VH-VL binders against a5uk20. Designs and how they scored, part 2

Target 1, 190 residues: a5uk20
Amino acid sequence: MTILVINNKGQYNHRIQRSLQYLKIPTELVPNTLSIEEIEAKNPIGLILGGGPSIEGAGNSEEYIKHFDIPILGICLGHQLIAKAYGGQIDTSNTESYAKVEINIVNDENLFSGLAPKMEVWSSHKDEVKSIPDDFEILANSNLCDVESFKHTEKDVYGIQFHPEVHHTPKGSTIFENFYEICKKRCNND
Below, E stands for the ipSAE of ESMFold2; O stands for the ipSAE of OpenDDE; V2 stands for 0.75 times the mean of E and O plus 0.25 times the DockQ between their complexes.

## First folded at step 4 (VH-VL; framework fv_tiragolumab)

Design u1
Fold by ESMFold2-Fast, scan of step 4:
Order: structure tokens, then sequence, then C-alpha cells
Structure u1 (fold): chain C 190 residues (1-190), chain A 125 residues (1-125), chain B 113 residues (1-113)
């Protein structure tokens, strides 16, 4: 009952694994070059797509998004990769994207349970999602970014533009715990 | 900056419960980047980690197998402190007890960066 | 449990000379995903708590003199004091924080010759 963290070569991917370990969530950090068959062999209950320097460096992440039916959480670059995979638009952010940001939580079900109405987060990104795909809804926004978080309307596919894995996001652990609950619920229904 | 101040008895009788408290200043016991540990030191066992408590969306604790079943480590957010309770003590529990902060893994990778002054606990009739 | 061993049990070194302390872990404390060794060194003087010297096997804690250095990877680690000073007389402990229960070496006592 392991959540796999996909290493997209960003500075904070190891912090995602460490955060999950503190929460006693079984986890493994894996290269983004693993085949679909290799990931299936590990029998994960969920995937977290980590941050990274560019979409071009994301390895097999887009293939994982399209193939797997288990819950998926995309962080920073992972959020953008999910948007791209489903037909959203990505473009450059304003200069304030490297800062502590207060987000407004629009929908506090599942991923944001216990966090409404507002949350302080750390944001470190050059690009952002400018338009969401047709089958997605916005979960959080801020004065600096219209799409701080989104989810698929039918699937357990979530994105967050900010970094819950750093201490500058004080309640970031709650997002990981909530994602783990989503994964466990999905596993029990199968 | 961060200081840990210990308090508790120096002498405990066999079969009783040992209770120690560690008061924190310069950090919060509910800090999501720290964990709060108890360690003891004796000539026979050397430095021995006993357990920890930490806040990550909810409170967690970890205990060493050697004391599991008779140890409790609890935070008190209102007083910004944490405590150790060790039940059914024997003379073999005689040791200097230390509370320690397991620091922000961004900086210290779970190493013990701040320690209390230590409390010598003698278990004797 | 990860078992930590240290050698020597004690050593006597003349002022200004190099002191070398070895530490071994029963299994690797190198985490391959971040390439970090979860190994720390502590100094303890009589009547005082242990004081953190080095973390991540080789990173000096703020305020620790540069004569102290850590090296090694995986299972074999070394603490070096390049030029022993009188204030360095203490017991030195290695500690792994790779997994719980966290474990310490038995200590190495450093004395002046």
Amino acid sequence: as target 1 above (190 residues)
Amino acid sequence: EVQLQQSGPGLVKPSQTLSLTCAISGDSVSSNSAAWNWIRQSPSRGLEWLGKTYYRSKWYNDYAVSVKGRITINPDTSKNQFSLQLNSVTPEDTAVFYCTREGDWEYYGDSFDYWGQGTLVTVSS
Amino acid sequence: DIVMTQSPDSLAVSLGERATINCKSSQSVLYSSNNKNYLAWYQQKPGQPPNLLIYWASTRESGVPDRFSGSGSGTDFTLTISSLQAEDVAVYYCQQYYSTPYTFGPGTKVEIK
C-alpha cells in the first residue's frame, strides 16, 4: 500500500518522500524513466508527480497520467503536466511566483479537508496553468495565480501549483494525509 | 535561540512511574519541522533513544522496542512542553535523561541540534 | 536495529596532533535518492549533554571549529580533529538517523597524552 513519488528532477522531490515518511505513509521515490510495467510491478495505491525544471525533462510522467487509474497528485511541474495531458494551457507567471502566498480554498472536499478557508503556501515556479482542461474544476486560487489547485471532475487526479513538502507551507502535511485517505478509499472500493 | 529546560524527580522508587517534563522556548512543540525526543544515558547501555513525539497534520509518536508498552511521550501545546512517563521502573532504569529537538530536516536532517540540561534519575528504594 | 560501533575505545593524542575516530554501521545509512548519509557526530564533556558537531556525515554544525571534519559513506565513517586543543578532551559519539530506533556508537574517549 505504497504511494510512489515520481522524481521529476526538481530540488524538492526528496522532501516529498521525507514528508510521507513522517506521516507513516509507505512510500518510494522512483526515477521518471521507469516503464509503465515497472511501476505496475510495484503495485502502488497512488502516484505523486514531483516538481522539476521543465516539461521536457519529465520523462514518462505524461504517460503515467494517461495510463494509471489510481489517484494522482501533481506538485508544481506535476500540476502543469496534468493540465497539459488533459488539454490545458501553460504560460509564464508573473515575478511574484517565488514567494509565500495565501491561497483561497474554493472547494475543501477531500484534498483540502480541514484547510478552508485560507492557507499559507510556498510558491516557486516560472510557469503556471492559464486555462484548465474541460473536465477539471478549480479547488484553490490566489491573487497571484488563478489555478493554485484543481481536480478532475470524475477521476482522483489532483494538481497543486505550490509545494506542500517544505516547512514554508505550515499545513502541507495535511494535504499528503488527505491524499493518502483518497488512495486508501479508492483501494478499498476496488 | 532554542532552549530546552527539564524538570522532574531525581529519585524514584521501584515499581513507580517516572515523570519528566521538557519546557521549550524559541520554537513551538507543534512545529511541523521538528520532533521532540527523549534519550537516556547509563554506563551499561550508553546513549539510548527512547522515543519521540511530533506534529504533522496530527500528533504522532515513535517508541523504542526496549521500552514499548511502558512508555508514553506527550505534548502539551498550551504550555509549550512535552513529557515522558515511564511505568514500572526498576534499578536498571537509573540514568541521566535528556530531552532533545530533532531539527528541521532542511538544515539538520533529523540530527539532535538542541538538548536539555539532563536529569539524573536514580531508581532505588 | 542498526548497530553502531566505534574504534578506538579511547585514544591519547598530544596537543596540536591529529585525532582520528572511526565509526561503522551494521547496514548502509546512505539514502540513494538524495545521496546523503544519515550520520551525525556528537561531543560530550563531563556534566554536559552531547553537543552536535557534524550532520550528513560531513557538514559542520554552525559554530563548530574547522579543525573538526567528518568523512566516509555507507557504513564506514571517520571524525578527524586536525590539531587537538585542550578544550577537545571529551567523549565523541556517532549516531545514525537513517531509521528508528535511532542508535549511537559506544563512544570514543579523547585525552591529552
Scores: ipSAE 0.164, ipTM 0.712, lowest interface PAE 5.6, mean pLDDT 89

Design u2
Fold by ESMFold2-Fast, scan of step 4:
Structure u2 (fold): chain C 190 residues (1-190), chain A 125 residues (1-125), chain B 113 residues (1-113)
Amino acid sequence: as target 1 above (190 residues)
Amino acid sequence: EVQLQQSGPGLVKPSQTLSLTCAISGDSVSSYSAAWNWIRQSPSRGLEWLGKTYYRSKWYNDYAVSVKGRITINPDTSKNQFSLQLNSVTPEDTAVFYCTREGDYEYYGDSFDYWGQGTLVTVSS
Amino acid sequence: DIVMTQSPDSLAVSLGERATINCKSSQSVLYSSNNKNYLAWYQQKPGQPPNLLIYWASTRESGVPDRFSGSGSGTDFTLTISSLQAEDVAVYYCQQYYSTPYTFGPGTKVEIK
């Protein structure tokens, strides 16, 4: 019952792996160049798409988003890749974000269970989701970004623009625990 | 500012349980950014990591395979301390035991930044 | 388990001279995604616990004199004391925190010649 972390070459992907290990969540950090067949062979119960410097460097991540029906969580670049895969718009932010941000949680079911109404998060991104796809709903927003988090209305596909894996997001571990619960429930219902 | 103070008996008989406590000041045992470790040191094994406890929405433990099955590391939030229990001890468990903190800024420094004074535990009849 | 080795076992150096200690890991302790080596150095004096000197192979802990420096990457690491002082007589240990169980080198004893 492993969650695979897709390495999109961002500086914090190792922190995602370490955060999951500290939470006793079985995990493996894998290159974003693995084929769909190679990922299927590892039999994951969920995928986390890590951060990275660019959409162009995201390897096979968009193929993974479109192919797999297991729960998916996109972090930073992963969040943007999910929006792109489903037809949303990504554009440059008003200002580059390298700061602590207070997000407003507007839907605290599943991924944000136990975290409402607000939480402090670390943000490090130049681009952001400007328009969400039709089948998505916003889970959190801030004064700096309208789409801090979203999910598909029917699928267990979640995005977060911030980094739960760094020390500057004090309650970030809860997001990983909540995602693991989502993955276990999907696995048990299949 | 952070200090770790150890207490516990220095002599334990073979087959008994070794019990040590580490009292924390200047930090919280339930700090989300810290982990609380036990390490022992002997001439034959050198420095050997035994395990840790840490709080991330709930309590977790991690233990070295060499002692897994006979070790328990437990926090006590009311007293701001954590303890070590090592069951079925043998003379080979004779060592100086240290409690230590994994640093607060883990993504900048995952090292053991504060250590207790050490407790010599002799396993002998 | 990652096995740590150190050389030499002991080193005698005159005051003011350079001391060099080597550390090897049985597998790489470099994380490719952040380019950081999860390698620390500790100093231990008789009757005292180990004291953190360096983490991430080359970052000096606050309060540690600048004569101490760490270098290396992957599997091969070095601790250098540029000008040995009397207070530096101690045993020095390298430690990997790349994966559990965390493991230490066997130590290098530094003494005055």
Scores: ipSAE 0.041, ipTM 0.638, lowest interface PAE 7.1, mean pLDDT 88

Design u3
Fold by ESMFold2-Fast, scan of step 4:
Structure u3 (fold): chain C 190 residues (1-190), chain A 125 residues (1-125), chain B 113 residues (1-113)
Amino acid sequence: as target 1 above (190 residues)
Amino acid sequence: EVQLQQSGPGLVKPSQTLSLTCAISGDSVSSDSAAWNWIRQSPSRGLEWLGKTYYRSKWYNDYAVSVKGRITINPDTSKNQFSLQLNSVTPEDTAVFYCTREGDFEYYGDSFDYWGQGTLVTVSS
Amino acid sequence: DIVMTQSPDSLAVSLGERATINCKSSQSVLYSSNNKNYLAWYQQKPGQPPNLLIYWASTRESGVPDRFSGSGSGTDFTLTISSLQAEDVAVYYCQQYYSTPYTFGPGTKVEIK
């Protein structure tokens, strides 16, 4: 019943793993170079795509997004990789975000359960999702970024532009707990 | 800044329950960036981590396997403190007990940055 | 569990001389993604709790004198006191915080020769 964290080379990927360990969620941090077959061999119930410096450095992440039907959560770069995989547009932000931001939660089902109406988050990104893919809906926005979080309308595929794994995001652990509940429900229904 | 102040009895008889408290100032026991630990020290075992409690949307506990069946670590948000209960003590549990903060901050890398003063607990008949 | 060992058990050093303490972990405590070693060093003087000296193997805690330095990576770590002073007489412990249960070395007692 393991959630795999895909290491996209960002400085906080190890903190995602440690956050899950603190919450007693079975987890393993794995390189983004693993094959589909290697990921399948680990029998994960969910994937978290971590942050990183660039889309070009994301290894096999886009292949994972397209291949797996288990729940997926993309964080920062992972959020942008999900948008790219499904045909959304990513571009350089008009305003660099490297600070605490208040996000407005517009849909508090599942991933944001217990967090509405607003949440303080820490953001560190140059690029952002400018246009969401078809069959996706916005879950949260802010004055600095129109797409702070989104979800596929039919699949358990979620993105968040901010970092729940750092201490500057109070209640970030709730997002991981909510994602784990999504993974467990999907596993029980399959 | 952060201070940890311990209290509890220094003498416990074999088979009884050992109970200690650690009062926190300068931080909140429910801080989602910290964890609150109990460590004991004896000549035979050295420094031994016993367990921790921490708040991440709900309360969690982690315990060392050696004491898991006998130990409870509980927070008290109203008094900003946390406690240790160790059941069925034996003379081998004689030790100095410390409470300590584990900070999940970039600056401290999850190390034990603040310690209580220590409480010598002697288990004897 | 990760087992921590230290050498020597005790060390007698003259005032002003260098003291070197070694610590080994049974498993690597280095995270490849952030290139940080989850290894700390503590100083304990008689009647006092342990005091944090070094974290991330080589980062000195605020207020700790420059004569204290940490080095090493993976499984092998060293604490160095470049010029021992009288107030440095203490027991020194290494500790891994890579995974639970957190574990400490058995300690190295530093005395004046």
Scores: ipSAE 0.013, ipTM 0.637, lowest interface PAE 7.9, mean pLDDT 88

Design u5
Fold by ESMFold2-Fast, scan of step 4:
Structure u5 (fold): chain C 190 residues (1-190), chain A 125 residues (1-125), chain B 113 residues (1-113)
Amino acid sequence: as target 1 above (190 residues)
Amino acid sequence: EVQLQQSGPGLVKPSQTLSLTCAISGDSVSSNSAAWNWIRQSPSRGLEWLGKTYYRSKWYDDYAVSVKGRITINPDTSKNQFSLQLNSVTPEDTAVFYCTREGDYEYYGDSFDYWGQGTLVTVSS
Amino acid sequence: DIVMTQSPDSLAVSLGERATINCKSSQSVLYSSNNKNYLAWYQQKPGQPPNLLIYWASTRESGVPDRFSGSGSGTDFTLTISSLQAEDVAVYYCQQYYSTPYTFGPGTKVEIK
């Protein structure tokens, strides 16, 4: 029951793998250049799309988002890649975020279970999601970003603009544990 | 700033339980950016990692296969300390035992940055 | 388990001269995602616990003199003391923290010639 972390070349991608290892979640960090067949051969129960410097450097991440029906969590760049894959719009933020931010959790089911009403998170991004499709729901917002987190209304596809894998996000481990529960529930129902 | 202070008996009989405690100051045993380890050192085995305990929304532990089944590492949040219990000891368990912090400094430097003073435990009749 | 080896077992170096210690891991301790080697070096003096000198193969711990440097990547690593001082007489250990169980080298004893 392995969750694969897709390395999009951001400085915190290894920290995602470490966070999962500390939580006893079976995991492997893989290059974003692996083919769909190579990902399938690893039989993952979920995918986490890591952060990175640009959409252009995201390798095959958009193909993974469109092809796989297992749960997907996008972090930072991964969040933006999910929005792009489903027809949302990404643009430059009015102010670059490189700071601790308090997010308001508007839907605490599943991914944010145990975390409402507010959570301190670490943000490090230049771009943000400006528009999400009607088939997505906002899960969290902040004074700096309208779309701190979202999910597909029917699929287990989640995005978060912040970094749960760094110690500056004190309850970040809970997000990974919640995502693992989503993955196990999905696997057991199939 | 961070200090680890060890206490416990230096002599244990074969088949008994070895018990040591490590008191922490300057950090919290429930810090979600640290892990708390026990390491032993003997002439025959050198430095040997035994296991760790750490808090990440709940308590976790991890143990070396060589001692798995005989070892328990337990945190005590009220006293800000953690302990080692090693059951059914033999003379081969004679070693200097160290507690140490595995720090998450700079997100990737989770090496052993602070060590206790060490406790020589002799297993003999 | 990742097995760590060191060479030499011991070396004698004159004061002010360079000391070089080698460490090998049985498999790579490099994470491709961040290009960091999960390898640390420790110094242990008689009657004392090991003291962290270097982490990520080449990053010097705060307060460690700049005569200490680490290099290498993947499976082959080196600790260099550019100009040995009397206080540097100790046993030096490499350690991988790439995966559990964490493992140490057998140590290299550095003495004054």
Scores: ipSAE 0.398, ipTM 0.781, lowest interface PAE 3.3, mean pLDDT 90

Design u6
Fold by ESMFold2-Fast, scan of step 4:
Structure u6 (fold): chain C 190 residues (1-190), chain A 125 residues (1-125), chain B 113 residues (1-113)
Amino acid sequence: as target 1 above (190 residues)
Amino acid sequence: EVQLQQSGPGLVKPSQTLSLTCAISGDSVSSNSAAWNWIRQSPSRGLEWLGKTYYRSEWYNDYAVSVKGRITINPDTSKNQFSLQLNSVTPEDTAVFYCTREGDYEYYGDSFDYWGQGTLVTVSS
Amino acid sequence: DIVMTQSPDSLAVSLGERATINCKSSQSVLYSSNNKNYLAWYQQKPGQPPNLLIYWASTRESGVPDRFSGSGSGTDFTLTISSLQAEDVAVYYCQQYYSTPYTFGPGTKVEIK
């Protein structure tokens, strides 16, 4: 019952692994170059796509998004990769973001359970999602970014533009706990 | 044991670029459990964090908003050191500059456990 | 930004007596996930860099004498020197490392009375 963290070479991928370990969630940090067959062999119950410096450096992440039916959570670059995989548009933010931001939670089901109406988060990104794909809904927004979080309307595919894995996001561990609950419920129903 | 040794000019003219270097021994500048910071100290502003560089599969930088746009902090893995460049200096930038290691105990971003000796930089004509 | 304040600005204490320094943060530096306060104390003597005394608000750095202790949580913190010695004359700074930009208190100067 493991959640795999896909290392997209960002500064905080190792902290995602540590956050999950602290919460007693079985996890492995794996390179983004693993084949579909190698991922399948590990029998994950969920995937977390970590942050990274560029879409070009994301390895097989887009293939993972398109192939797997298990729950997927994209963080920062992972959020943008999900948007790209489903036909959304990504563009440069008005300003580069390295700041604490207050997000407004517009849908507190599942991923944001217990966190509404507002949450302080840490943001570190140059690009952002400008247009969400047709089958997605916005879960959170801020004055800095219109799409702080989104979800596929039918699948357990979630994106968050901010970093729950850093101590600068005080309630970030709750997002990982909520994602683990989503993964366990999906696993038990399949 | 980790040691940080600073070098650079003590006097810089207004409008010029300040350049300082911090040489590391006892650790690697590309260690994935450390971050490398620059801090300055002046009577008017006290101790002021300026920014950091760190390696996590790729190099990253964080900068204080007060100096963002005129500051660059860069590692040099071949010499095991990191540097500070501060552009368009004014007399208000006169300070003692310190390089520091931000260590890891449980999570990255722990306190400043090792400091360089300090470099007094005076900005005057 | 998180603003750090210290009191008093300066303190004169007789040898062997207790010195107490206070530090306040404008917002909590307690991280709920690991229940740690991201607060450090540094000692600085003239002509020297700051030297780490305490991290996690109350954990003493290796080699630091037992007479130094830190306490507090959230926004209010205290550094105590239980029995001041001559070598303890210095300026003491608190620092938060909870969020960037990292910020320091203005310092408290400890002198012999």
Scores: ipSAE 0.000, ipTM 0.482, lowest interface PAE 12.5, mean pLDDT 86

Design u7 (at its last look DockQ between E and O 0.78; V2 from the best seeds 0.00; counts 0 for: pae O 6.3 > 2)
Fold by ESMFold2, look of step 5:
Structure u7 (fold): chain C 190 residues (1-190), chain A 125 residues (1-125), chain B 113 residues (1-113)
Amino acid sequence: as target 1 above (190 residues)
Amino acid sequence: EVQLQQSGPGLVKPSQTLSLTCAISGDSVSSNSAAWNWIRQSPSRGLEWLGRTYYRSKWYNDYAVSVKGRITINPDTSKNQFSLQLNSVTPEDTAVFYCTREGDYEYYGDSFDYWGQGTLVTVSS
Amino acid sequence: DIVMTQSPDSLAVSLGERATINCKSSQSVLYSSNNKNYLAWYQQKPGQPPNLLIYWASTRESGVPDRFSGSGSGTDFTLTISSLQAEDVAVYYCQQYYSTPYTFGPGTKVEIK
């Protein structure tokens, strides 16, 4: 019944775990160097791929994306890793910059349940997804970033470019609660 | 500039309910970056965390096992306050009670940074 | 639950001398992803509430004099008062805020000798 948070070395990975703890969601923060077998041994009901400085530093995250069928949420770098793993395009930059922005929620089922039509978020300007794979759909956009969030059309694989784990995203806890509901429903449905 | 002001009676009879209120200025009880705690202090147990209330997507509570089933902590957003109710008190509940703010920030993670003035509550044996 | 212990129970220090207070947690309070220790120190003067002195084991709260410093990591922590002043007579508590239930050390009473 545990959601594993994959530590991709970004400045907010501990905030993801702490946010889940405040919501009473069972969670464990783990290194991105764990093997597939080590992840399986923990019996997770979902994975959250945290942010980080670079794709090179993301350890086994791409392997997790390709291997596991349980729900996956990618945050910032994790969002970009999902896009890359499925053939999308990523802009690369040397400088990470953040801004408070209002996103437009264009699909409010599942991850954005109860949050439409707009949400204030702390969003990244560094690397972004330029184009999404054909088997994905956009869930949110903003005037700063055309792809603030996406999901796989059939699988429970989600990406968000913004940070729900920080106080500049006031309703960010609802994103985590919604993801937990996705994980619980998927687990029960088999 | 955050200030916590406590109020409530200092004398409670055994088996009755201890009731205290903490008024907040300079912050909101519904802040997504804070949690609101009650702590008591006695010579026998020292400083003892009792529980907290906080808002994230909804209101949550955490209570210490030692007082679970007897304790209730409630927010009041209209008055910007939070309260402590401790049922069925005994002389062992005699203590100075403090309300405090727990900060929960991404760049400034602190512990209990603001404390109420304290309320000595004596449970007459 | 994380048990916090302190040593000594009390100490008497001459004005201008160094006071050293130790704190130990029963498990690590170091958060792996940000490399921060969720350990705080409080000063409590007679008749007053505790006052936050140090957080993250070594970061002084605003307005706290330079003579106060914190050190240590994981399970072992130290509060040092480099040159004791008369106004430093108090009980000092360590506290973990790594996980609930949040727990405090039993306190160390510092007196002028």
Scores: ipSAE 0.479, ipTM 0.811, lowest interface PAE 2.6, mean pLDDT 89
Fold by ESMFold2-Fast, scan of step 4:
Structure u7 (fold): chain C 190 residues (1-190), chain A 125 residues (1-125), chain B 113 residues (1-113)
Amino acid sequence: as target 1 above (190 residues)
Amino acid sequence: EVQLQQSGPGLVKPSQTLSLTCAISGDSVSSNSAAWNWIRQSPSRGLEWLGRTYYRSKWYNDYAVSVKGRITINPDTSKNQFSLQLNSVTPEDTAVFYCTREGDYEYYGDSFDYWGQGTLVTVSS
Amino acid sequence: DIVMTQSPDSLAVSLGERATINCKSSQSVLYSSNNKNYLAWYQQKPGQPPNLLIYWASTRESGVPDRFSGSGSGTDFTLTISSLQAEDVAVYYCQQYYSTPYTFGPGTKVEIK
């Protein structure tokens, strides 16, 4: 019943772990160098791919995205890693983002339940998803980024470009609670 | 600047309920970057964490096993305060009680960064 | 529960000399995947609440003099006062916040020799 947080070396990965602990969600922060077999041995019900400084430093994250069939949430770099794994295009943003941003929620099912129509979020990124993969739909956008959040149309694979784990995203805990509900529902159906 | 101001009785009889309140200024009791704790201190037990309340997507509470079942820690958003109720007190509960903020883990690593002035509670007949 | 112990129970140090306080946890408070030690140090003067000195085992709180330093990892931690001043007479407590219930050491009383 554990959600594993994959440490992609970003400054906020420990906050993802701590946010889940405050929400009473069983969790463990693990290195992105663990083998698929080591991840499987921990029997997670979901994976959260944390932020990080670069795609090159993401360790085995792309392999995890391609291998596992449990729910996956990618945060910041994790969002971009999901796009890359499924054939999307990542490129430099028109404007670097290190600020509070208001996102427009266009689909409030599951991950954004209770958060529509708009949400204040913290952004800290230089690159963004320019083209979403086939079989993905946009869940949220903003004036600064066309793809603030997306989801696979059939799989429980979600990305968010912003950071729900920092206090500058006031309702970020709701995203983690919603993801946990997705994981529990998937576990019960399997 | 965050300030915590405690109020409540200094003397409680055995078997009764101990009730203390902690008023918050400089922060909100519903802040998503804080948790609000009660700690007691006595010669026999030293510093002992009793529990906390905090708001994220909803209100959460944690209680120490030693007081579980007779403790309630509740927020009051309208008055920007939180309270402690400890039922069925015994002389062993005599202690100085502190309310504390468990601060933003970005800056204080979930440490107790602000403390109330303390309230000496004596449980005696 | 994680049990915290401190040594010595009390120590007397001359002004300007080094004071060293040790803290031990019954199990590791290091989260190896983020390299953070969930350990804090507090100073308590008579009649006052404890005051936070150090968090993450070695990070000084704003306003805490440079003479205070924390070190250690895993289960063994040290608080050092490099040059004791008169105002440093107090009881010092270590605390783990790795898991609930949060637990404190029994305290070390520092006084002037």
Scores: ipSAE 0.587, ipTM 0.833, lowest interface PAE 2.0, mean pLDDT 90
Fold by OpenDDE, look of step 5:
Structure u7 (fold): chain C 190 residues (1-190), chain A 125 residues (1-125), chain B 113 residues (1-113)
Amino acid sequence: as target 1 above (190 residues)
Amino acid sequence: EVQLQQSGPGLVKPSQTLSLTCAISGDSVSSNSAAWNWIRQSPSRGLEWLGRTYYRSKWYNDYAVSVKGRITINPDTSKNQFSLQLNSVTPEDTAVFYCTREGDYEYYGDSFDYWGQGTLVTVSS
Amino acid sequence: DIVMTQSPDSLAVSLGERATINCKSSQSVLYSSNNKNYLAWYQQKPGQPPNLLIYWASTRESGVPDRFSGSGSGTDFTLTISSLQAEDVAVYYCQQYYSTPYTFGPGTKVEIK
């Protein structure tokens, strides 16, 4: 019943695990260099792809996205990696921002349950998803970014551009709790 | 500046409940960048972490196994304080009790940066 | 649980001399993901609560004199007082906050020789 956090070497990746620990969610932070078999051996009920400085340093993260049919949450770079994996477009943000942003939640089901209509989040990105892949839908947007969050229309694959793992996102823990619920539900249906 | 002020009786009879309160100023008991802990100190057991309460979208508690089942740490947002209850005390529970703030990694390093003044609680018949 | 040990139990040092306190953890408190050691040092004087001196093994808390320094990584740590002052007479504790239950060392009493 463990959620694996894939460490993509972002400055907040450690806080993802810490956040989950505070929330009593079984978790393990693992490097993005683990093989598919090594990840499988851990029998995760979900994957969280952390942020990172670049796509090039994401290791096997894209392969994880493509291979595993369990709930996946991408954060920042992880969010972008999901877009890339499914054929979306990533480009440099019009404004590099390391600031608090108010996002508009357009779909409050599942991941954003209980968080609508708006929430304050911490955004620290240079790149952003400019166009969502086919078979994805937008869950949240902002004045700064059209794709603050998206999900696959059929799979439990979610991306968020912002960082729920920092306290600058006051309700960020709810995102993790909601994702955990998604993971548990999926597990119970198998 | 953060200040913690402890209050409660210093004498408790065996089998009774030890009760202490820690009033917070300069921070919020529901801060999402802090956890509020109780620690006790005795010559026999040294410094011993007892447990904590903290708010992360909802309230959480962690307790040491050594006192689990007897301990309750409750926040009071209306008074901006948190309390300790330790049931069924024995002389072995005699110690100086401290409330303390556990800072968050981002700002305070997850260590105990602010402490109450301490309260000696003696368990004696 | 992570067990913390310290050495020596007590230390007598002349004024102006170096005091060295060692701390060991039964398992590593180094977190590979952030390369931080979840280790703190505290100073406690009689009748007072512990006072945070060092966190992340080597970072001084605000207001802590420069003569205090922390070093080490993994399982072995050291607190050094480069030049012992009269006001430094106290018991010093190491503490891991790597995992709950948080645990403290037994303490090292530092006295003036």
Scores: ipSAE 0.016, ipTM 0.592, lowest interface PAE 6.3, mean pLDDT 91
ESMFold2 (binder alone), look of step 5: mean pLDDT 92; pTM 0.941

